# VHH binders against F-box only protein 17 (Fbxo17), part 1

No score or structure here was measured in a lab: all are predicted.

Target 1, 286 residues: F-box only protein 17 (Fbxo17), of Mus musculus (Mouse) (q9qzm8)
Amino acid sequence: MGARPSRRQMTEARRLALTKLPPELLVQVLSHVPPRALVTRCRPVCRAWRDLVDGPSIWLLQLARDRSAEGRALYALAQRCPADADADADADGNRHDEFPFCALARFCLRAPFGRNLIHNSCGEQGFRGWEVEHGGNGWAVEKNLTLVPGAPSQTCFVTSFEWCSKRQLVDLVKEGVWQELLDSGQIEICIADWWGARENCGCIYRLRVRLLDEYENEVVKFSASPNPVLQWTERSCRQVSHVFTNFGKGIRYVSFEQYGRDTRSWVGHYGALVTHSSVRVRIRLS
Below, numbering starts at 1 at the first letter of every chain, in headers, positions and changes, except where a header shows other numbers; antibody chains aren't numbered by Kabat.
F, E and O stand for the ipSAE by ESMFold2-Fast, ESMFold2 and OpenDDE, each averaged over both directions (binder to target, target to binder). V2 = 0.75 x the mean of E and O + 0.25 x the DockQ between their complexes.
[cut] stands for letters that were removed.
The coordinates of atoms that the task and the answers printed are left out; those that the model quotes come from them. Centres of patches stay.

## First folded at step 2 (VHH; from c09 with E105T)

Design v04
Fold by OpenDDE, look of step 2:
Structure v04 (fold): chain B 286 residues (1-286), chain A 121 residues (1-121)
Amino acid sequence: as target 1 above (286 residues)
Amino acid sequence: EVQLVESGGGVVQPGGSLRLSCAASGFTFDDYALYWYRQAAGIERELIASITSGGSTNYVDSVKGRFTISRDNSENTMYLQMNSLRAEDTGLYYCAAEFTDEQWTSMYDYWGQGTLVTVSS
C-alpha cells in the first residue's frame, strides 16, 4: 500500500516543477496568481521567484488584463513606471516598507482606486487614525440618528459647544498610488463628507481638504463653509463633496480636516455631526 | 490685540427698530464668517444670524423677516438691523467672528462683550 504523498509533498513537487520553467513562462503563470498570494506564497519559494515578484513584469501582466477604459489608461501609465523600487527610500535611503516591492506591486496589493483611503471614517474604532483637538467637552462618537447611505458603520463623530477639530493625513503613495501616477495629470482625488446637526441644537461645520507635497506643504486646498444649521430648522444630513483635478505634480498627501461646534453652547456633545468621510482616487480617461 | 466691540443696544418699544454694530480691531474679518448671538435672562446663548465670508446669510426662524445681518469689510464692521422688535427679543446681543489660525490647525471664535437690547412698553 504505497504511502500517498502528503499534500505538502505534492505542493512541494508542484513547486519544484514550476521552478524548472523558463523565467518568461514562469512570469506568465505567476501573473494569474492573486496579488496577496504572490507575496505570501510565491515570493518565499526561492530567490528566483522572489526576484520575479519584486520586479514589474508580473504586475504589468496583471494590470494588462483589465481591458476597461480605465484599465487601459492605467496600463499605459504603468508601462512608464520606473522599475526602481527605490521610490520609497527616504532621504536616508531607509526603506520604510517591510517589503521591497516595486511601485506596481504596491498598487496591485493595495488596490487604491475606488477604495476609501480614510481610515475609521465613521468612528467605529473611536478616534483611531485621527488627530483630534477637543473643544468644550470634546469629540464623542455616537450612533447615527438618521441612516447615512453607503456608510460602512452607522456611527458618527459629534462635536461640542466649542470648536472641535480632527484631521487625517492620507499618504497616497503608501496607499499604492505611485508618485509618477500622481504626477501624470490623469488622477482625480474625490473627497466627500457627511455632516448634520442634532434635533435639538444647531451646529456649525467646516471642512478643509488640502493636497500636500512630500514636505507637507500645501499645494491646493478645498474649503467648505456652509451656513450653520440653526436650532429647530431642517436637520437632514448634508453632504460636501469635491473632486481635485489637474492638481499638478508633487502631490503626496491628502490632509482631511473637519471642524465643528454647536450653536447654543450647551454642555455635552450637541455640535456638528460628521461621518462617512471619504478620499478616493480614480483615473481620468483622456 | 483682537477685539470685537458691539454697539447700538438700548431700550425700545415693541414694534421699534434698532441697528447694532460690531466693530472689529486687530484683525480683518474679510475671510471669516460672522455671527450674532443673543442671550436672554436665564437662557443659554443662541445663534440668531450668520453671514459667511461670501455674504450668504442665515437666520433663526424667530427673527426671519425682521432682522438683517450685513457686513462692511471696508469698515471692518458687521451690522444687525432689527425691525419690528418684540419683548422676546430682549437680551444681550453678542458679536462673534470665526477665526482660523495662520497654521490652520484650529478654529476658534472671537467674542465681543455684548450690547443690551431691551424691548419694553
Scores: ipSAE 0.795, ipTM 0.931, lowest interface PAE 0.6, mean pLDDT 90
Fold by ESMFold2, look of step 3:
Structure v04 (fold): chain B 286 residues (1-286), chain A 121 residues (1-121)
Amino acid sequence: as target 1 above (286 residues)
Amino acid sequence: EVQLVESGGGVVQPGGSLRLSCAASGFTFDDYALYWYRQAAGIERELIASITSGGSTNYVDSVKGRFTISRDNSENTMYLQMNSLRAEDTGLYYCAAEFTDEQWTSMYDYWGQGTLVTVSS
């Protein structure tokens, strides 16, 4: 019949016992915590936990759990091409407490493989994230005339009767692809865009995608310059795509630049339509 | 100072032929797409023919088989051979060049002043 601990006392005892685990077991336990929680909730607990979150071991264990061919290749590269801790500390100058201090942590938090690194790819947020140059009546955003498969939003950007351009600069290092990984020769950069025209109005569409070094000098370029479309009769957009490989060392940015106008000089927004622009990074399995 | 100068327009009978020329100064055609546009009275300019730097051509359906765009990069000149002319071909004909410098991100069109073609019985 004796006294029993309160629910509060039991919870406190569990928290205390966890902080006393041997480092090897604590690393295993923490490696199952989502990256954001590691940084925001686990790192502040004590110095021992901070040192583990700031070190590579937890993050390497998270990478190791992806047993696909891609995950195994990434894990091997992370061991072979480790991030330069001194360079990472100086890269941004300013840091937010929600971002980790090492490159592996940033990779795990940002998860750059398998997602589109272009922000606002369909215009669902207006022009946020895009540097825009307006010609004629300028760019507009409108709903897609037809369903665009796989797009996160059914909206598009449309151009006018004089050249409109826009670009987005993707900082691959900021997105978590550390420089030594980019320099490894095992990274592919995949780009794609969807474009089209209004029915019965022609358009001209151009795409330029450049890989830039840290000084924003062009190192590699892909250009698409399709013939002008004089009559658009399809009920879908066309896709253009390219894969950059073997681009050498020192690449940091992707400059995704697109241009459009109409062929009829019609006041309004009758030029090329663009949507679902993408930049994706993957590991080469060759 | 970029200039495009068209020549070769005039009055012609239906079924006749004309050859338009567009001479450039201030830049060379070599790396640029070139265009012919037509503007009929009361409507906006319409692209009717294009030629890439590599020589690939494209035509609006209404002129296919009758008009031929060509370029002579050594003379820095573009041509439009117009055969089997019809009354609906009447209008102002403009040459244009799509220009971009590899160092800039902006794209420009340079336009000629236009040359009048009148097809009348």
Scores: ipSAE 0.484, ipTM 0.806, lowest interface PAE 2.1, mean pLDDT 84

## First folded at step 8 (VHH)

Design z01 (from y03 with V60I)
Fold by OpenDDE, look of step 9:
Structure z01 (fold): chain B 286 residues (1-286), chain A 120 residues (1-120)
Amino acid sequence: as target 1 above (286 residues)
Amino acid sequence: EVQLVESGGGVVQPGGSLRLSCAASGFTFDDYALYWYRQAAGIERELIASITSGGSTNYIDSVKGRFTISRDNSENTMYLQMNSLRAEDTGLYYCAAEVYEGDWTMRDYWGQGTLVTVSS
């Protein structure tokens, strides 16, 4: 009665069998593995597999599988991506070890297209991820007074009787949008924000979104300065939105900045409500 | 230094008219929204009119149709035309501007105010 090889032995034997495949075939096989599994399960197998996962070949094949118009456009740009381009090699050759993966790998892993790149957009985690300046009694987090459609959480940030400011700096490259893709002229950056006032107190709300270069210099900005909501006016949340198109080359960061205060100078948190902020990236079809 | 100086206040009879002016200096006037506030005796200061950098205006209900906020960017001056004045319009009128400071800070600047008295 031949001892059935243990499941572990079968898995090891299967792994060994795959290691004997020519690199070209191995790339084809590995291209069917989900991005996270490639990094967590396949990359650690051996040096040869690591090198394949770190290279562009597997990821290009994954991108090629999206036959949508957007997928085809992305694939065309991906083919032009230099394999070594996102080595943020410091001038001193220190590869910041944080992302040993090629730019395409990062893209596939982070899946930035259509994802909201703003963290904690509704304040469900307090002020985590936000730089905050407090005026008056400062910012607070509260439950939404009215339902905000599509919001991941029914919470909002609330301002006080003096100007409150908060900012989130989104690193687009870190989020998976490689620099050459940003510079292609085919990327759009879509921003949105929801804001409102309390029924019993008016507010002033301002939004400023700046696209910044790698040195955090402003390249282009959007500013929304809606009229104040006066006391006892509409309870409905309002939306501000903008799409950056043709913003040129060299963009790296999105600075998402919100400002608010009340119109009555009341002690407490009676200023502008802000929630469900979003920064989204998409590819424009030429 | 940002400065706002109100003028044009005075004593007027009910039904009369006044024109307030706010002369601004020390910032890029045309880039910022401006506001008129008023404070009656024993009452909290209230926003009564606003004008955006783009010229969009907003008013509280009590002054709608009677007051007109405007701006002249060439002169760095904001105005409040007040018609059909009422006793309840009596108060100290303040000009205010919101100004960006530093990288991402907003501040309010205020004038000293001009007194409007509506009395028979």
Scores: ipSAE 0.806, ipTM 0.934, lowest interface PAE 0.6, mean pLDDT 91
Fold by ESMFold2, look of step 9:
Structure z01 (fold): chain B 286 residues (1-286), chain A 120 residues (1-120)
Amino acid sequence: as target 1 above (286 residues)
Amino acid sequence: EVQLVESGGGVVQPGGSLRLSCAASGFTFDDYALYWYRQAAGIERELIASITSGGSTNYIDSVKGRFTISRDNSENTMYLQMNSLRAEDTGLYYCAAEVYEGDWTMRDYWGQGTLVTVSS
């Protein structure tokens, strides 16, 4: 009997048949393809497909499929606050970023809403991703003695007898939240941290979270400066949190800066413990 | 140049009072929390009182009700009023400030200390 087409042959025949569709119908068909496959498998097919994947329409259709209240709000904002295709270029017009596709594609690929934008939030990868200044015997990473709710790892950073400082700079645009969306007035930036100390140890904990413009100048600040704790008797860490809203235009970065030390200059790691640091973005729903 | 200079230490009998002062310069005084530490012979320095930029205070148990920390932002000076002094209060008293250094790092600055001696 006759031969049957292989999986590759069926895929090729399907792609050839699709090249005959008007662009309007082709974009609808391709919008059902997952973002990774659009970039890796569909974009190389021909110039027409590349132009669709490189443009905004196919990605806007993908956003439209989320029928939740949040998804509908995002879709409306994407239409009112469209990404500027040249906004990701450097000062001389060259684009230098980890994801060279349009802003909507980056959003779909990175999926920044609801995701913790702080990397290595519990020290499970040592100090990777953190800028660190060691005081005293410096920062260390230890296993948590008690569960921290929702933490991706039960580890923490611990401080010493002189101020230990560390920070992470989150590039919101690189994470997929394009500048016009940030400027819309409808984005909230949610931050949280968990802190504590060893039982019967004193500590001082500080948190400063700053929203920075593209030149890294401070525009908005939140600070938590609790009174020193002379003796920690709790079985769990305390959470600090804040929601930035109505922060105006021009915000590009979140600088998440945390600090700790002890109160008695004890050699070793008897200062504040920090873990499960987070930066999350969401659409404001009224 | 950040400088902290303590004064007001001396010799006092049990039950007596002293007022320590800490004159500060070289940073924006109003913006930072300030601290008094005490160091007895053979012991590490310990935090005994703190005051935030907003005026909130905190004390270790052994000095609560006897010591009062305060600040005068117009004079760039912090104070420690010590009442009902006991022999155990004898020691070297340091003032300290936490200050952001550079863009995002933090450091303590210390005075050289003022000696308080409580006889018996």
Scores: ipSAE 0.614, ipTM 0.844, lowest interface PAE 1.2, mean pLDDT 86

Design z08 (from s30 with V60I Y108R)
Fold by ESMFold2, look of step 9:
Order: structure tokens, then C-alpha cells, then sequence
Structure z08 (fold): chain B 286 residues (1-286), chain A 121 residues (1-121)
């Protein structure tokens, strides 16, 4: 009659028993664990578990379980267009990043499809994530007077009496859309922006969205240049949108560039207002 | 060097007409949106008319029907035909061209020096 296991000893015994599962069963078990828990809780358990999490098998099983049309299309693409480890290097040849896992794991963890890849899209975090050039009295952030459909926050950026510009550079590969997937011909990049004029002042608004290669050279461009708003306008917003499709190989970045000003040179923030900017990636179905 | 030079300003009587010209150099004229602004004494200047590279025009209400913006790409010149002039049309008139940068930063307009229009009896 020996001593009873302690709480610590029972936990350790269960950990060791799971590590003795045949690899086939362990892969099946681990494939049911959410991606974040796989990397934070399961990977440190032992070398065998680390090797499975660092490899592709668990992640492919997770993709295979989505039996929707979108899920099946993605799984087929992942098999047909597998990631290349060397494709993770950026345009400067820098191979290190803060996300050391394989491209498929990055995809599962980042979940880039269906998510807005523009950070701080409404100014709810000030200018965080945006590169900004201030003209006149510069950009400001204000509360929307009217509801902008679907916006995560009812705030906007507003411009001044000289051109204000800002942009966000989205690295699609670092967001989890590996290069071979981008090159597949089955990916669409959807962009949108909402803009308007301040009550009682006209504005000029411009949008330029460019798809860039790994060297940040422009490959594809969309530009919106609506006529200046010269009259006082209603408190409402306008949407601009575009879908990039059939854009060929070599695209890595989306440069989302916004510009605005007023038409009356008034000191203060009376220029174009912009909000709810978006970049979304989706798979074409056929 | 980008240069815009306005001409054609002067003194006219109410109800009269005047044609302003904006001669451009130093850029590919055909590709740019062009603007006329007006600045009355003590007031900030205001965009009053615009013309796209394709020739589409836009006007503020107070000049619509009286003023006509046009461009002659063969002479690199923009015009503002001003008819039925009123005392409130008095001011300094500027032409401007919108610069679209290759890099995302440094969006700006180029400006002329202005030509004075005085509508007085």
C-alpha cells in the first residue's frame, strides 16, 4: 500500500500519459484544440508535441474540418499551393519575424479571411497604425454625427485647410495569407472607405489603394477622385469600394492611402471626413 | 518648375464680362484637375469652379450659369469666362492645379499669384 498521488503528481502523470499516444491519435486529439492554445499550452508539453505543432499536419486537419464551400476551397488551395519556408522573408531579406511558426499555422492563428486588415479603421485609437502627413491644422479625430453602417466605432478622421494624407501598409503575408495562396488566382482583395463633408463646408476627398510587390513597387492601382463637394451637404456619408481580382503573381502589400481637405481654407478641421476604412481578403468560389 | 500665371483681371462695370486666363508650364497639363479660387477682401479664398482632366466641370451656386470654366490643352491654358458680373464678384482670382504624388505623402496644389477683378461703377 503505497502513498496516494498528490494533486501535483496526478497532473504530471496525466501529462505523461498523453505524451505516450501514438502519433496518429495525438495529431487527431491536438487538431481539436484552438490554434492559440496549441501554441501556448500544447507546444511546451514535450518534444513530440512541439514537433507536431511546428509541422503542418495538425493545421491541415483543422482546415479540413470546415466543410463549407469556402473551407473546402481553402483546403484544396492549401494542398495545391503549399507555402514555401523561404517565402516568409520580407523585401529586405529579413527572415526573422515576431511570428516564428510555419505559414499554415500563421494563417490559422491570424485568421485573415473575413477580417478587416486595417487597424484602427475609425480613429478610435487616435492615429495608431497610420502613417500621417498633416496639412494646415492637421488631422483630428471626432465623433460621427450619423451612424456609419457596420463601423466598429462611430468616430472619424477629419482634415483641414491644406491636404492631409495618411496611409496604412498591410503586409498580407505577415497577416497569414502566404505568397503561394496570393499567387493562386483564387484570392480577391476587397477595399472600402466611407467619407463625407463637414456640415456647412465643402471638401475634396481622394483615395488611392495600391497592390505592391515585395519591393513595394506598384503593380495594381485603384483610385477614387470624386468631384469636390462645393455646396453645404447633408449629414450623411458616402462609400467607395473596389474588388481587386485577377491581379497576377507577386503581390505582397496593400497600400491604403487617403487624402482630404476643405474648399474654403478655413482654419480648423473643416475638410473631408473619413472612417470605416477596410481591406478584406476572400477566396473566389467556383 | 511648375508655374501658373493668371491674366485678364481688371475693372469692369456691373453686368459686364471678363475672361481670365491661366497659362501653365512645367507639368503635363492634360492630366491634371484644375481649379479657380476667389478671395474677397478680408475673407479666406474659396473654390468656385473646377474642371477635371476629362473636361467635367463643377461650380458653386453663386456663379453657376454666369461663369464658365474651360481648358485648352493645346495651349496649356485654362479659362474662366465671367458674365453678368456683380459687385460681390470683386476679388483676387487664383488658378490652381492638383498635384498627385507618386509617393503617398506630399499631396498639394500648385497656385498662381492671382489676378484682381474689380466690379465697380
Amino acid sequence: as target 1 above (286 residues)
Amino acid sequence: EVQLVESGGGVVQPGGSLRLSCAASGFTFDDYALYWYRQAAGIERELIASITSGGSTNYIDSVKGRFTISRDNSENTMYLQMNSLRAEDTGLYYCAAEFTPEQWKSMRDYWGQGTLVTVSS
Scores: ipSAE 0.619, ipTM 0.861, lowest interface PAE 1.2, mean pLDDT 85
Fold by OpenDDE, look of step 9:
Structure z08 (fold): chain B 286 residues (1-286), chain A 121 residues (1-121)
Amino acid sequence: as target 1 above (286 residues)
Amino acid sequence: EVQLVESGGGVVQPGGSLRLSCAASGFTFDDYALYWYRQAAGIERELIASITSGGSTNYIDSVKGRFTISRDNSENTMYLQMNSLRAEDTGLYYCAAEFTPEQWKSMRDYWGQGTLVTVSS
């Protein structure tokens, strides 16, 4: 009775069989593997597999499978992406890139399109990911007084009786949007923010969003200065939104900056409520 | 140097009227929102009226229909017309300008010294 090879031996034998495939066929096979599995399971198999995963070929095939209008537009741009372009090779040739992968691999892994690129947008993790400046008694995190639709958490940041500010710098390239894609003129950056006042205390709210180059120079900005919410006037949260279009070449970062204070100078946290902030990237159909 | 100087305060009987002025110097406020605050004795300062650079106005409910905020950009002056004054309107009135986000970082509002309004019989 011949010992049935263990499931582990069969998986190893299957892996070994796949390693004998011509590179062209292997690329086709690997293109059906999910992005995370390509990196975590396939890339470590051998040097040949690593090289294939690090190259653009597998990822191009993955992108080609999306036959939507957006997918086709993206694929067309991806075909023009130089394989090595996003190697932030420091002048000294040290690839400090956290990801030894090509730009397309990073895109597929991070899936930036439609994803909110703001971290901790509702304050569920305190002030993690935010640069915060405290006026008065400073920022606090509280539960929402009213339901904010679509928010990943029903929490908000609350300001005090003096101006409070917080900022998050989003690195679009690190989030998976490669530089040539950004420079293509086909990318839109959509920003949104929810804000409001307490019922018993009004607030002043301000938003500034800046698109920055690789040196953090401002290229274009959006500013919102809505009228203050006065005491006992409104219970509902308001939304501010903007879409950056045709912002030119050289954009790297989005600086998302929120400001707020109360209208009553009360000790504590009675200022502007902010929550469910978002930065989203999409491709514009030509 | 940025300066805001309030004037026009005084003693008035209930039902009376006053016109406050805020003269700005050291900057043009064409692009800035302007605010009137007041502070009654023993109470925290409260925003009572606002005017945007575009001239959009907003008022606290207690002063709606009685107070009118306006601005003259040519004179760098903001006004508060106060009609039908009440005892509860008594307080120190402050003018404030909202400056750029960079100035917000300083966490300092620019305030004048205030002008006293007393409504008494």
Scores: ipSAE 0.649, ipTM 0.868, lowest interface PAE 0.6, mean pLDDT 89

## First folded at step 9 (VHH; from z08 with S106G)

Design p04
Fold by ESMFold2, look of step 9:
Structure p04 (fold): chain B 286 residues (1-286), chain A 121 residues (1-121)
Amino acid sequence: as target 1 above (286 residues)
Amino acid sequence: EVQLVESGGGVVQPGGSLRLSCAASGFTFDDYALYWYRQAAGIERELIASITSGGSTNYIDSVKGRFTISRDNSENTMYLQMNSLRAEDTGLYYCAAEFTPEQWKGMRDYWGQGTLVTVSS
C-alpha cells in the first residue's frame, strides 16, 4: 500500500472499475473509444463488453456525434434502414471470415464516406490492387509531366500500341456501406478519372464503370468514350466524372475499368495516360 | 464471324477525290466507335479519322477540311470521303471497329485488310 501501484496494477484497476458500470453508462463510455480499440482491446474484456461491441448501440452513438448535415442525414438513414444485426453470421452464429465484424462496426472501422475507395489510384504502388491486361508493350508507370489537381501522387499509368486494360473491383459492403444502406435510395456513388495523351502521339481512352450485384452481374453502367486525342501539343490532363443515383436494390460492387492505347502504333509507352482514379460514396442531401 | 471489308481505293491524280467504304458483317455498327487508319511507306499505321457511336468526329491536322468520315448504320457501312488528295496521302487505308467486351478484359479492334490509295504524278 505504501508503494506506488505498478503500471499493470493501474491498468487492471481501470478495467475493473469500468466493468462495474451499469450497462447504459458503459455504452456511453465505450462510445468514446476509437473503433479499432473497441474491437481489439475492449471486446475481449468480458462477455458483457463483447455483447455491447457486437451490438448496435455503441456504433450508433458514434454515428450520432457527426452533427454536420451529412452526419445527421446518415444517422437518420441508419435508423430508417438499420443494418441487420444477424448479417454476416450463419445459422449457427458463426461469422464468415470475409466479414468478421457486424455491419455497423465495419462502417465505423472503414469510414467509407468521402474516402477514395480506389486503392493505388496513381500507380504509386505499381499495379498493386489492379487487375491488368497488357497490350503491345503493356502498362507502365511514370511521373506526371503536368500537375494533376488533387492527386495524392504525381504519377500515372501509361498504355502502349495495343489496347491495355485494367480494373479494380470495389466491394462496397466490405468497405462498410451495408446492404440496407445501399438499397435505401439515398446513396450516391461518385466516380472520376484523369487521363491525357503523351507528347507527339495521340491516344484513345475509355472508361467503363459498372455497378454489380452480389453475383457480379452488371446492373448499372456508365461509359465514357471521348474523341481520340490527335494533337501532340495537348499538355493538360482531362477529367471524366459521373454520379450514380437511384440505382435500385442489390448493388454491392463497383467495377472500375479503364482502357487506353496510342494512335500511331509506336513501340513503347505512347498511349493514353491515366491517374487519380476515384470511387467515393456519399449520402444524398435534400 | 466478324468481318470488315474496305473498298474504293485506287490511283488518282493530286487534287482528285476518292470515296472509301467499309462494310461490316457479323455485327452491327450501332454501338461501335469506328476508325480509319493510314499506313504510309516507312511508318506504322496511324489513326487519321474517328467517329463515335453518337456521330462525333475527329481528324488529324493533315486531313482536316479534306477528308470526311461518316457512318450509315442502316447500311452497316462507314465511309471516308477524300478530297484534294496529295502525294503524302498515298498508303494503305484500314477501317477498324472498337470492340468492348462484356468482361473487363479482351478490349480490341476489329480490322479490315486495307485498301490501297495511290496519289501520283
Scores: ipSAE 0.718, ipTM 0.903, lowest interface PAE 0.8, mean pLDDT 86
Fold by OpenDDE, look of step 9:
Structure p04 (fold): chain B 286 residues (1-286), chain A 121 residues (1-121)
Amino acid sequence: as target 1 above (286 residues)
Amino acid sequence: EVQLVESGGGVVQPGGSLRLSCAASGFTFDDYALYWYRQAAGIERELIASITSGGSTNYIDSVKGRFTISRDNSENTMYLQMNSLRAEDTGLYYCAAEFTPEQWKGMRDYWGQGTLVTVSS
């Protein structure tokens, strides 16, 4: 009665069999593996597999599988992406890049298109991910007074009787949008924010979104300065939105900046409510 | 130095009218939103009227139809025409201009010293 090889031995034997494949065939096979599994399970197998995962070939094949108009447009741009472009190797050869992967790998892993690139957009994690300046009694996090449609959490940030400010700096490249893609002229950056006042107290709300270069210099700016919501006038949240198009080359960061205060100078947190902030990237179809 | 100077306050009978002025110096307020606040005795300061850089106006309900905020950019002056004044309109009136710094931090209002409006029989 021949001992059935253990499931572990079969998996190892299968792994060994795959290592004998020509690189071209191996790339084809590995291209069907999900991005996270490529990095966590395939890349550690051997040096040869690591090199394949770190290179653009597997990821190009993955991108080529999306036959949508957006997918085709992206693939066309991906083919022009230099393999080493995001190796910001410091002059001293120290790859400070958290990800030893090519730009395409980062894109596939992070899947930035359509994803909200703002972290903790509703304050469900307190002020994590936000730079905050407190006026008056400062910012607070509260439950929404009214349902905000589509929000991942029904919480909001609330300002006080003096100007409160908060910012999140989004690194687009870190989020997976490689520099050449940003510079292609085919990328749109969509921003949105929800804001409102308390029923018993009005508020002033301001939004400033800046596109910044690698040195954090402002290249393009959007500013929203809506009229104040006055006391007892409105209960519903309002939305501000904008799409950056044709913003030129050299964009690296999105600075998402929110400002708010109350209209009654009340002690506490009676100022502007802000929630469900979003920064999304999409490809424009030519 | 940025300065806002309110004027035009005084004593008026109920039903009377006053026109407040806010003269700005040290900056041009063409691109800024401007505000009138008031503070009655023992009460916190409240926003009563606003005007955007584009000229859009907003009013608290208690002053709607009676007060009119306006701006003259050529004179760098904001106005508040107050008609049909009531006793409850008594208070110190402040002009404010919103300033957004180049950096994301430090948004603030500039305030005048205020002008006193007293509505009494």
Scores: ipSAE 0.810, ipTM 0.935, lowest interface PAE 0.5, mean pLDDT 90

